# Ledger of designs, part 29: VH-VL binders against Calcium homeostasis endoplasmic reticulum protein (CHERP)

Target 1, 141 residues: Calcium homeostasis endoplasmic reticulum protein (CHERP), of Homo sapiens (Human) (q8iwx8r149to289)
Amino acid sequence: ETQLDMNEFDNLLQPIIDTCTKDAISAGKNWMFSNAKSPPHCELMAGHLRNRITADGAHFELRLHLIYLINDVLHHCQRKQARELLAALQKVVVPIYCTSFLAVEEDKQQKIARLLQLWEKNGYFDDSIIQQLQSPALGLG
Short names: E, the ipSAE of ESMFold2; O, the ipSAE of OpenDDE; V2, 0.75 times the mean of E and O plus 0.25 times the DockQ between their complexes.

## First folded at step 22 (VH-VL; framework fv_utomilumab)

Design e1 (from c4 with heavy chain D57S; at its last look DockQ between E and O 0.06; V2 from the best seeds 0.00; counts 0 for: pae O 4.7 > 2, placed apart)
Fold by OpenDDE, look of step 22:
Structure e1 (fold): chain C 141 residues (1-141), chain A 121 residues (1-121), chain B 108 residues (1-108)
Amino acid sequence: as target 1 above (141 residues)
Amino acid sequence: EVQLVQSGAEVKKPGESLRISCKGSGYSFTDYWISWVRQMPGKGLEWMGKIYPGDSSTNYSPSFQGQVTISADKSISTAYLQWSSLKASDTAMYYCARGYDYEPYDYFDYWGQGTLVTVSS
Amino acid sequence: SYELTQPPSVSVSPGQTASITCSGDKLGDKYAHWYQQKPGQSPVLVIYYDSKRPSGIPERFSGSNSGNTATLTISGTQAMDEADYYCQSADSYGTYVVFGGGTKLTVL
C-alpha cells in the first residue's frame, strides 16, 4: 500500500488555513479524495485533521477553515457515496467540533454551531454523534 | 413549494417608524439565512444584512449598520426589517431572500415579491 | 469595502452570444452568483457557484470564474433574455454579501 505524504497534505492545508479560498479548499478536498484509497488512509487523513484542529495552539481561523474543508468533504462524500472517508470523519468530528466550540467566545461559537445544524440537516452523521455534538462540554468528557 | 411572501407597500413620512415583514413557507425556516436587499428607484441591488432565524444571529452591511434592525420570529416563520425613523432616502423596493450556504459562500435561491416603501413629506 | 464591477450595459442581436463580466478583488478565489431581474419583477437566480445552473434555467445560460473576473454567458440570446443582470459574492466567511452594480442587457 502506498504511503500517504502528510507533508503534502499539510502544504495544501496551509492555504486553507491562511485564506480559506474556494480554490484552496477545493485543492485540499481533491487531494483527500484522491488519496482515500483505503480505510487506513481515510483514517490517517481524518486523524491528521483532528490533530491539527485540536492542537492547543490552534487559533480560531485555523479551526474554522479546516472545519469548512471538512464540511465540503462531507458534502462530497455524500454525493459520491464515499463511505470509508465519511466513516473516518465520523470518528474524529466530535473532538474537532467540541474543542473548537469550547475554545472561543459566543459569537464565534455560533459560526461553528451553524455547521452542526447543516450537518444535522444533511444527515452526515449518526444520531449518536449528533447528540454528542449538541453538547460540546459533554462531548469531550 | 418554497415561498417568501412580503408585506404590502408602505407610504410613510420622514421621521415615522416602520417594520416590514417576510414570511417563509415550504421549508424549514430556521435552517436558512434571510437577507434583506434594497433597490432604490432605477438603481441596483444592495445587500443590507441577514438573520439566521435558528439562533437569531444577524450580520449587517457596514452601510446599513445602525440604520435598520433585522429580526425574526421563528414561531411564525417571519423575518422583519425595521426603521426607527424613516428618511426620504429610504424610498426603495425592499426584497427578502433566502440564503443558501452549503459552502462558505452564500447565494439567494428564493426571493420575496418585494415591498415598496415610499417616504415623502 | 468589497466591490464588484460590472459593465453598465451590454447589447447583442438575437442569436448572438452575450457576455457579462463581473470583476472584483480576488474574485477568482470566491464564488460568483448571478441574478436576472426583469422590470417590475424580483431577481431570479440564474447561476450559482460560478457555473452551476438552477433547475428551470435554460442551458444557454452558463458561468465561469477566472482570475478576478466572473463571466455570465448567454448563448443564442433571445428577446426574453433582455433584463438586468447582477453578480453577487461574499467574503471568505460568508458573512458579508456584495452585489455588482448590475448590467442592462439589451437584445436588439
Scores: ipSAE 0.024, ipTM 0.682, lowest interface PAE 4.7, mean pLDDT 91
Fold by ESMFold2, look of step 22:
Structure e1 (fold): chain C 141 residues (1-141), chain A 121 residues (1-121), chain B 108 residues (1-108)
Amino acid sequence: as target 1 above (141 residues)
Amino acid sequence: EVQLVQSGAEVKKPGESLRISCKGSGYSFTDYWISWVRQMPGKGLEWMGKIYPGDSSTNYSPSFQGQVTISADKSISTAYLQWSSLKASDTAMYYCARGYDYEPYDYFDYWGQGTLVTVSS
Amino acid sequence: SYELTQPPSVSVSPGQTASITCSGDKLGDKYAHWYQQKPGQSPVLVIYYDSKRPSGIPERFSGSNSGNTATLTISGTQAMDEADYYCQSADSYGTYVVFGGGTKLTVL
């Protein structure tokens, strides 16, 4: 009933993980919007990204580049007023961001923290989510 | 293959209007931002502004706000840079380049060949 | 007003390593991208995301970015590398695109 081709999704994610070019990001984002047919579809996609990014074996480049995919999707959710996909991402962004931030050295933390500054400026999340993102150790509980 | 093809060189007088074009092909034109970049003779690159053809959103450098108009016609995959009244100081090479709205992806992977605009009495 | 500062020129002998710097406040928090421009030609992207090479760019091109300074490094510099080089990033608030002033690399 509510099903997505996760092999197709993963095939689009791999070029993002490897190179994170504009073309790779755009292809992944377009696939997500084409498949954002209902709230359960949006939650399946967002949950898949969370599972990939927060997996114990995930290396930093995978985490960072998939966060960059999420960043592009957030921006386009605002432009397209895609409330359901935005809401699905809002449910998973805290573990995604906080796990990735805490897993790396300061140089790489600054790249990730820069995105939080931009997310706050663009108004993607309410104050409660922003406060959790600003305190990564507390955000994970 | 991705291509950005610009309109030909222009020779104009001060006070005249001008619109130059940048036609994109080989990619989804409405999914990427197009930036305009000025290079005055013997000088460096200056970012002028950009447009998202998907919804016509624009963002101008403060140095160029109010001096030019950036627009697009997505039905023919074309972006435009327009002056209502040219000045001699507008003499430069103008490039279009494919970019994005925000970091980190806002690097320019494809550039047009440039349009030389000469403004002289 | 955010600015990126590059040295106006750098000279190297063939086979030597060239380093071109790009300085800006907290540039290491953002990405630096680099372009090569030969006379009469359009710029060409040579480094993106501080250190990644697009397809077709030789391995002798590398980049780094930390603190206030990004560096483009060309090892084993060749005569064909003689060009102007520009760095590019965002301004402090992420609103505008900013280019450095450019560096003329001369290979003698």
Scores: ipSAE 0.715, ipTM 0.909, lowest interface PAE 1.7, mean pLDDT 93
ESMFold2 (binder alone), look of step 22: mean pLDDT 93; pTM 0.952

Design e2 (from c4 with heavy chain D57Y Y110S; at its last look DockQ between E and O 0.54; V2 from the best seeds 0.00; counts 0 for: pae E 3.7 > 2, grease 19 > 18.9)
Fold by ESMFold2, look of step 22:
Structure e2 (fold): chain C 141 residues (1-141), chain A 121 residues (1-121), chain B 108 residues (1-108)
Amino acid sequence: as target 1 above (141 residues)
Amino acid sequence: EVQLVQSGAEVKKPGESLRISCKGSGYSFTDYWISWVRQMPGKGLEWMGKIYPGDSYTNYSPSFQGQVTISADKSISTAYLQWSSLKASDTAMYYCARGYDYEPYDYFDSWGQGTLVTVSS
Amino acid sequence: SYELTQPPSVSVSPGQTASITCSGDKLGDKYAHWYQQKPGQSPVLVIYYDSKRPSGIPERFSGSNSGNTATLTISGTQAMDEADYYCQSADSYGTYVVFGGGTKLTVL
């Protein structure tokens, strides 16, 4: 059984949702790394983000800003060699990205698609995941 | 309160070496990038390069690659910009700025006060 | 090689709306950020993420970014807004930071 204070996590997520400043992103990322004690801890955090982002009726700014948190965590996972947190995020990124991409109009889709370009450049995901992200409707099927 | 404090103004001659500093406080210094920005007299802002003090990884503008050295000492929360041999064309104001330097958060929310470097014979 | 182009100067009368443009290839796919610099001072962030204001920046400052052009808009322009304004973004691949050439706003 794995124990995390999800209320504390949500309290750190709210400033990210509201303003997405670098201080807010850094605080959320630091909390995630401090609590990434085991693979089940990492999966709880990643699953929580997936649930918040893919919830029916989640507004665009919530989805986008929490994806930006994930983007920062992916970057630091590679630099810190945090394989377990990276693996947990890899399991949830397809529903997160594809739901968010399909929920918005073309101009907002460009901001989200830019992230996929950066993720490919940085090698965070294998070819199977990238293929699903590149075809959002098929990725959710 | 986030603060970047730079070393004082310098008056130098061509051929001399120089290292100027930027000390960060009020935040986790190793979690943010520090950029150096040049402003020549009467000119605009030019990004020179950046460092991630946590691991000293550096990234230079192509215009400044090989011209300067960017470094950091994380134990004293300080970044450095260094010339091995100054030229008169290095006369400028030099700013350090705190960035995250990866999209989308690649803006600079805190700037040092600037260090004026004057190089004349 | 990625460049951001700004007009060298813009002049407005007090109370009028000033618009400062920043052009770059596919700039709307990325974010534009804006800085104000008064003589003898460090730059100050006035707009980030195309259109968001940091705390302490007056509501008369606003921004947009679409296609190849970002715009900083100052409504009800005041004498204290006279300054140089710089846009900033990433290059096409996201490796380098790029500043625009700057725009001198004159309030006359």
Scores: ipSAE 0.390, ipTM 0.803, lowest interface PAE 3.7, mean pLDDT 90
Fold by OpenDDE, look of step 22:
Parts: sequence; C-alpha cells; structure tokens
Structure e2 (fold): chain C 141 residues (1-141), chain A 121 residues (1-121), chain B 108 residues (1-108)
Amino acid sequence: as target 1 above (141 residues)
Amino acid sequence: EVQLVQSGAEVKKPGESLRISCKGSGYSFTDYWISWVRQMPGKGLEWMGKIYPGDSYTNYSPSFQGQVTISADKSISTAYLQWSSLKASDTAMYYCARGYDYEPYDYFDSWGQGTLVTVSS
Amino acid sequence: SYELTQPPSVSVSPGQTASITCSGDKLGDKYAHWYQQKPGQSPVLVIYYDSKRPSGIPERFSGSNSGNTATLTISGTQAMDEADYYCQSADSYGTYVVFGGGTKLTVL
C-alpha cells in the first residue's frame, strides 16, 4: 500500500486556511478523494484534519476553513457513496466540532453551528453523533 | 486565469428556438457548477438554474422549470441555455456564472460577459 | 419560495459609510454573498461567506450576517462604488440559488 504524503496534504490545506476559496477547497477535496483508496488512508486523512483543527492555539479561521473543507467532502461522500471516507470523517467530527465551537466567542460559534444544522438536514451523521455535536461541552467528554 | 466567455448577442422573433453558450477556461470545467442568471432590462438578477458538467446533473429554479433547458458539453468546456420557443418576455441579458458544489453556500466567483437576447416581432 | 429583501436604493456622500441590508427568513443560518454590478457590466463578487473579501476587492468593503439580516458595509465610500448591489443565498438544502432584489447605491 502506497504511503500518503501528508506534506502534500498540508500544502493543499494551507491555501484553504488562508483564503478558503473554492479553488482551494476543490483542490483539497479532489486530493482527498483521489487518495481515499483504503480505509487506513481515509482514517489517516481524517485524523490529520482532526489534529490540525484541534491543535492547541489553532486560529479560528484555520478551524473554520478546514471544517468547510470537511463539510464539502461530506457532501460529496454522500453523493458519490464514498462510504469509507465518510466513515473516517464520522470518527473525528465530534472532537473537531466541539473543540472549535468551545474555543470561540458566541458570535463566531454561530458560524460553526450553521454547519451542524446543515449536517442534520443532510443526514451526514447518525443520531448519536448529532446529539454529541448538539452539546459541545459534553461532546468532548 | 478563470474565464467564462459567452456567445454573442441574439436578435430573434417570437416562436424561434435559441441556444446560447458559455465556455469555461482556466480551470477544471467538470469540477464546478455553471449557473445561468437572467436580468431583464432595468431589473435584478434572477437565478434560472445550474448544471454540473461532470455528469450533466441539472437544477432549475421553479420559475424557469420547463421554460428552458440547461445542458453542457464537457469535452469543449461549454454550457448551454436554450429555448424551444422564444417569447418577447425572454428579452434580457443572460449571464453564466461559475459556482461550486458546496451546499448550501454556493456563490459565484466568476461571471461571463453576458449575452443579450432580444425577442421582438 | 425563499426571498431576500433589499432596500431599493441607498444614498451616501463621498467618504461616508454605506450600509446595504439583505433580509430573509433564517438568513442567519445561511451564508450571504454580495455582488456589485455597474452599468453595462457583469456582476462582480465583493463579499462571500458573509464577510470574506475576494482578492482585489478593497478593504473598505465588509460584510456581516446577524439574525435574519446580512449587511454589506462600504466605509469611506467613493464615487466609483456607485453601483447596484445584490445579495445572494440559497434555500435550506442549497438546491436553489436566490438573489435579493438589488440595491442602487448612489454616491452624491
């Protein structure tokens, strides 16, 4: 099995973090789908995003923009029936969301909360995950 | 550089058919949605519908459903808007715009120059 | 159908701050995007995701979204800013794109 290049991934994430343009998000998304060849690769990518987003001292914009990437990937996972990548993201979404949500003031929390509403509407996650996301303080345990 | 280049102005009569085009360049055409937007003279922007060129999936505004057909030829990075039978009320500027399949927060970061369609007897 | 409401016109003097609002049901739960259109020209994206500026857009352009109202703010308004401005969003599922009715900004 070919090893993923996380540096390459990070190089794609940086423009997303900095600008959050459609081009940047598209590039990141395409890379993820191109490399979602096995469950371990999916988990590696998801875990990497988790680590970047939940890192101590991570800026709100970094967290938000990468969550936007995740949101886009989730959407496409559902459309393309990419079950393995979806499953991998489901494993990391709670700490990603909760950490990001709790790290910012109320006005910024709204931006993150909008994603939760979208995720609920689109049915990306099961009820147990949604419940955890609805209570960020409890979600982190 | 991302560019959307639309076909030239059209002068038509009621009842005639018409197809106008929007050619994308400078990006992966199949990765982005193309929307069509109508602007009647002196009026605002009206979203008509969109197509995902990758698989030609289309969505229409309820107001334009059945009134027009949106299609795409990804081999030449071109999207189309067509009428089977034009009406005088179809007189307007028509823009194509690039969006992204990023629900529900799609926005248009690139626009064509517009195609003026004039329908008169 | 989902609708976005804008004031038909806003007038400001040069150097003053212009504010253009866009209201819609549950717009607070959605992102608003803004476009500038000058006469005879195509629309240009000036704000996306409520408050982000595309490259090339002056810093005097800013955006916010609170409650059910999005606001485009132009500080230090210049004559060149005279144009029509449109807000844009989507329905709950992102299926349909919706534009506001547009606001004509006049710089007196």
Scores: ipSAE 0.166, ipTM 0.773, lowest interface PAE 3.4, mean pLDDT 91
ESMFold2 (binder alone), look of step 22: mean pLDDT 93; pTM 0.952

Design e3 (from c4 with heavy chain T30D D57S; at its last look DockQ between E and O 0.59; V2 from the best seeds 0.60)
Fold by OpenDDE, look of step 22:
Structure e3 (fold): chain C 141 residues (1-141), chain A 121 residues (1-121), chain B 108 residues (1-108)
Amino acid sequence: as target 1 above (141 residues)
Amino acid sequence: EVQLVQSGAEVKKPGESLRISCKGSGYSFDDYWISWVRQMPGKGLEWMGKIYPGDSSTNYSPSFQGQVTISADKSISTAYLQWSSLKASDTAMYYCARGYDYEPYDYFDYWGQGTLVTVSS
Amino acid sequence: SYELTQPPSVSVSPGQTASITCSGDKLGDKYAHWYQQKPGQSPVLVIYYDSKRPSGIPERFSGSNSGNTATLTISGTQAMDEADYYCQSADSYGTYVVFGGGTKLTVL
């Protein structure tokens, strides 16, 4: 199988980070789905997002906007029954959410928590994952 | 550029059926929610419902549930709002709007120019 | 069901700061968005996600959301800012959209 170009991915992530426009997010989403051809590729993309979001010194806006991308991808995975990409994201969502949540003050935590509510409602993740997300301090334990 | 172009003004009588349209261009039509918003003369904006053209999923405001039908033909990038039997109280400006859906809550970044519907005897 | 409450009208002198509030139960836990509508025109998004400005919207427009109240602030208000302003949000899961009743901003 062909190797993913993570630089190309990063080039798409940057506009998301900077502007968080729907067009930017859509472009990122479409790229991810276009390259979600194997479980390893899905995991590579998910892992890359995890690494970017959980990186030391990552700004709140970077984290939030990329989580917005993840949210859009999750929604699309459910609609398109993209099981492999969904599974890959499930493996990284806990550190992504918990790290982002714990890194900011309460007013900003609320913005992240809103996504958790949506994820619960839509059933994107298993109960065990949801439980971890509901307790960010323990989720990173 | 992104555009939503709505069908022209309508003058109808009570009891008549009507379908107005909203055509999107400049973006992937089936990837964005389209909402319909009513604005009665001199009144505020009222969300009626929305459709996701990609799979034709729809949600209606409780106030408009069963009162109208929202549909879409993604092959021509068009969303529709239709009445089976118009009432005088349906007289209003109707807007279509493109919604963001990657956030927990939708907002509307692009709007159609509006379709004026007048229902009178 | 879920309702957003706005003052029906706000008046401001040119150059002064206008504030338009939007109140709703647990609005602090939800995103608020704002639209400007001038007579005979379609609404225009001026603030989204509480405080973000779309491209082309002047910097004098800002937004905040705290408690159960969202606020649209227009600093250095200009005559052209005279319009109706609507806040908008959704239920907890984004299924249903709701608009405020609208605020007429008059620039004296």
Scores: ipSAE 0.481, ipTM 0.864, lowest interface PAE 1.5, mean pLDDT 93
Fold by ESMFold2, look of step 22:
Structure e3 (fold): chain C 141 residues (1-141), chain A 121 residues (1-121), chain B 108 residues (1-108)
Amino acid sequence: as target 1 above (141 residues)
Amino acid sequence: EVQLVQSGAEVKKPGESLRISCKGSGYSFDDYWISWVRQMPGKGLEWMGKIYPGDSSTNYSPSFQGQVTISADKSISTAYLQWSSLKASDTAMYYCARGYDYEPYDYFDYWGQGTLVTVSS
Amino acid sequence: SYELTQPPSVSVSPGQTASITCSGDKLGDKYAHWYQQKPGQSPVLVIYYDSKRPSGIPERFSGSNSGNTATLTISGTQAMDEADYYCQSADSYGTYVVFGGGTKLTVL
């Protein structure tokens, strides 16, 4: 059985949602790496973030700030060669990005689209995933 | 309490080497990027480059690449800015500042007090 | 080569609203952050992520960013707000940090 303290995770997510300071992001990222014990643990964390971000009624700042947490974790996964956590995030990134992009108007979409530019530059995802992110309506289809 | 404490003012001659320091406390030093920022007398702020003390990764402004060396010793929570051969044009105030990573978090929430470097013959 | 352009100076009377602009190509796609620097002191962060205030920054400080221009706004300007103000963002590719040239705010 795979168990994580999701109340503890959510308590770390709330400051990220509210203010998105560097300290809040770092605390959430460190918790995720400390709990990346196995592939199922990584999938639980990634799935939890997907559920929070893609929920009907999630407001824009919640979605964006939790995507910023994912952005920091992706960078550190590559730096530390944390293959299992990276793989778990790769499985959920398309619905996360595409739902968030399609939920807002053009001016807010540019903040989200900027992340895709950075992700492509940093090589976090293969061509198939990048193509879906570049076409959000098709990525959710 | 997060603090960045820099080494004291320096008076040097052209051609001399120099290393100035920035000691961080009150946070996990090796998890945050430290930037160096130059301010020439009467001028604005210029970003020089940064280091991630956790693995010593560096990123230099093109204007400063090859002009200085940025390093860190995470065992004593200290970042360094170093010249192998100072020029008179290196006379400036030098700040260290705490960043984090790339965009979007790359703002500077804490700054050192500055180190004045004066280079004259 | 990415540049952030600020006016060299802005003057206001006490109690008036000061607006300091920062212009760069597609700056609204990124974040603008703002720093206050008083003579002989280190810079202090006053706005991050375009419009958020760190703890301890007065509510009279606000910010916006759209298109090519970010703006720092100080309402009810006080003599203690007299300082140099710098905007900061990333370059077009997100590789480097860029500061604006700075704006001297004078409160007459």
Scores: ipSAE 0.731, ipTM 0.909, lowest interface PAE 1.5, mean pLDDT 93
ESMFold2 (binder alone), look of step 22: mean pLDDT 92; pTM 0.951

Design e4 (from c4 with light chain S92D; at its last look DockQ between E and O 0.78; V2 from the best seeds 0.00; counts 0 for: pae O 8.1 > 2)
Fold by OpenDDE, look of step 22:
Structure e4 (fold): chain C 141 residues (1-141), chain A 121 residues (1-121), chain B 108 residues (1-108)
Amino acid sequence: as target 1 above (141 residues)
Amino acid sequence: EVQLVQSGAEVKKPGESLRISCKGSGYSFTDYWISWVRQMPGKGLEWMGKIYPGDSDTNYSPSFQGQVTISADKSISTAYLQWSSLKASDTAMYYCARGYDYEPYDYFDYWGQGTLVTVSS
Amino acid sequence: SYELTQPPSVSVSPGQTASITCSGDKLGDKYAHWYQQKPGQSPVLVIYYDSKRPSGIPERFSGSNSGNTATLTISGTQAMDEADYYCQSADDYGTYVVFGGGTKLTVL
């Protein structure tokens, strides 16, 4: 099995973090899908995003922009029935969302909460995950 | 360079059908939503609807639902807006714009030059 | 349906600061984007995600969004800034895009 290059991934994530342009997000998304060839690779990518987003020193913009990437990927997973990558993201979405939500003040929390509403509407996650996301304080417990 | 090039101005009569086009270039046409925006003479921008050329998924504004048809031909990177029967009130400038709806709140970074549609007896 | 309200017109003297507001129910919980449109031209994105400035847009353009109101601010307004400005957002789920009614900025 081909080894994933996480440095290459990080190089794509940086423009997303810095600028959050559509092109940057698209590039990151495309890279993820091109490398989602096995469950372990999906898990590795999802885990990497979790680690970056939940890091203690992560700024709000880093977290939000990478969650936007995740949102894009989730949407695409649903469209293309990419079950393995979707499953991998489902395993990390709770700590990603809850950590990001709890780390900021109310005005910024709403920006993150809008993603939850979208995820609920689109049915990306099962009810148990949604319930955890709806209660961030408990979600990290 | 990203570009959206729209078809030329149209002069039509009420009851006639019309299809105008928006051709994208300089980017992956199938990866971005295309929206249509109406601007009546001297008025503001009105979002009509959008299409995702990758799978032809479409969403319409409630105000334009059933009034127009949005379609796309990804083989030639072109989106379409069409009327089956024009009305005088359809007289307006029509813009296509590239959007990105993977984020909850889409914005339009590139716009076509606009297509003027004039409907009069 | 979700609606965005803008003042129909704003006037400013050259060199002064212009502020254009866009109001909507809990708009501060959403993202607002802004477009500039000059006569006979297509709209141009000037602010996205409340406060981000696209490449090529002068630094005198800035944006904020809180409560029920998003604001486009043009510091040191120039004659060339005279145009119509539109705010834009979407419903809670991003399904429907919504534009404000537009604001005509006049530089006196």
Scores: ipSAE 0.014, ipTM 0.629, lowest interface PAE 8.1, mean pLDDT 91
Fold by ESMFold2, look of step 22:
Structure e4 (fold): chain C 141 residues (1-141), chain A 121 residues (1-121), chain B 108 residues (1-108)
Amino acid sequence: as target 1 above (141 residues)
Amino acid sequence: EVQLVQSGAEVKKPGESLRISCKGSGYSFTDYWISWVRQMPGKGLEWMGKIYPGDSDTNYSPSFQGQVTISADKSISTAYLQWSSLKASDTAMYYCARGYDYEPYDYFDYWGQGTLVTVSS
Amino acid sequence: SYELTQPPSVSVSPGQTASITCSGDKLGDKYAHWYQQKPGQSPVLVIYYDSKRPSGIPERFSGSNSGNTATLTISGTQAMDEADYYCQSADDYGTYVVFGGGTKLTVL
């Protein structure tokens, strides 16, 4: 019953992966909000992002730029009080963040760790999730 | 094409009020933040603050909090910068620029042409 | 509050490489963005996210950011590159925009 055009989603994700401009981010975010029609739709979108970001062989730019899409969506969920999309992203953020953090050298980890600082400031996640994000090896199990 | 068009140059006296404008076109005006940037004669760029026209959420640089008012009228795609009482030290070029909320998107890809404000007796 | 420091001026001969630095505490944890401003003109974005060029910016412009220092590099510098250059990043909390003081690039 739950239908999303994942090819259309991936076509919007590619410019984000390549350039991560404000326009590319805004287009991807707007698509996600336009298609966030029910909790299952939200979970399908969030799961797709998790699968793309945590895939074996995903390169750093793909992971980081799609996390930046999630970052913009989290912010707008708070502004719009979009509880279902926020909840769906909260379910996948630990594997997304921890896999991406552990996959790179320490010099690239700085950009990812900085994002966690901003997420703490903005209050997107409860303390249990934050503790898992702060200890990436333990967060993955 | 994305454009930011600012109101014309102003010559004012100390104590007068002023509101200058920045009209955006060629993009979804309410989806992006507009920042104001001051440049005093011969000096560098100073970020003053920003507004999200979609809901009028406004952030000011601590250096400019209480000194100016930033506002927007989304029905005409226009942002404003205003003073209730100008000082000679307000003499500067003022730019509007298209930004976004915060890191990492907080760069300015489009700038207005600038509005020169001259305050002298 | 968070500050970005740039040298006031840099001089280079045509065809040589110019380097303009921007220093701030843990700047490498954030992004540096760079703007070119010619006299009487609005600033123009030349580098975003430390090292990416917008469309229309020549490939001789490049950038890097590590530790406390971001660097704008212009290889094969041309007379038209003579301008003021500003770095920009966020404050410690990611809410406010901060500009460096600017660097006047002179092409002799």
Scores: ipSAE 0.776, ipTM 0.919, lowest interface PAE 1.3, mean pLDDT 92
ESMFold2 (binder alone), look of step 22: mean pLDDT 93; pTM 0.951

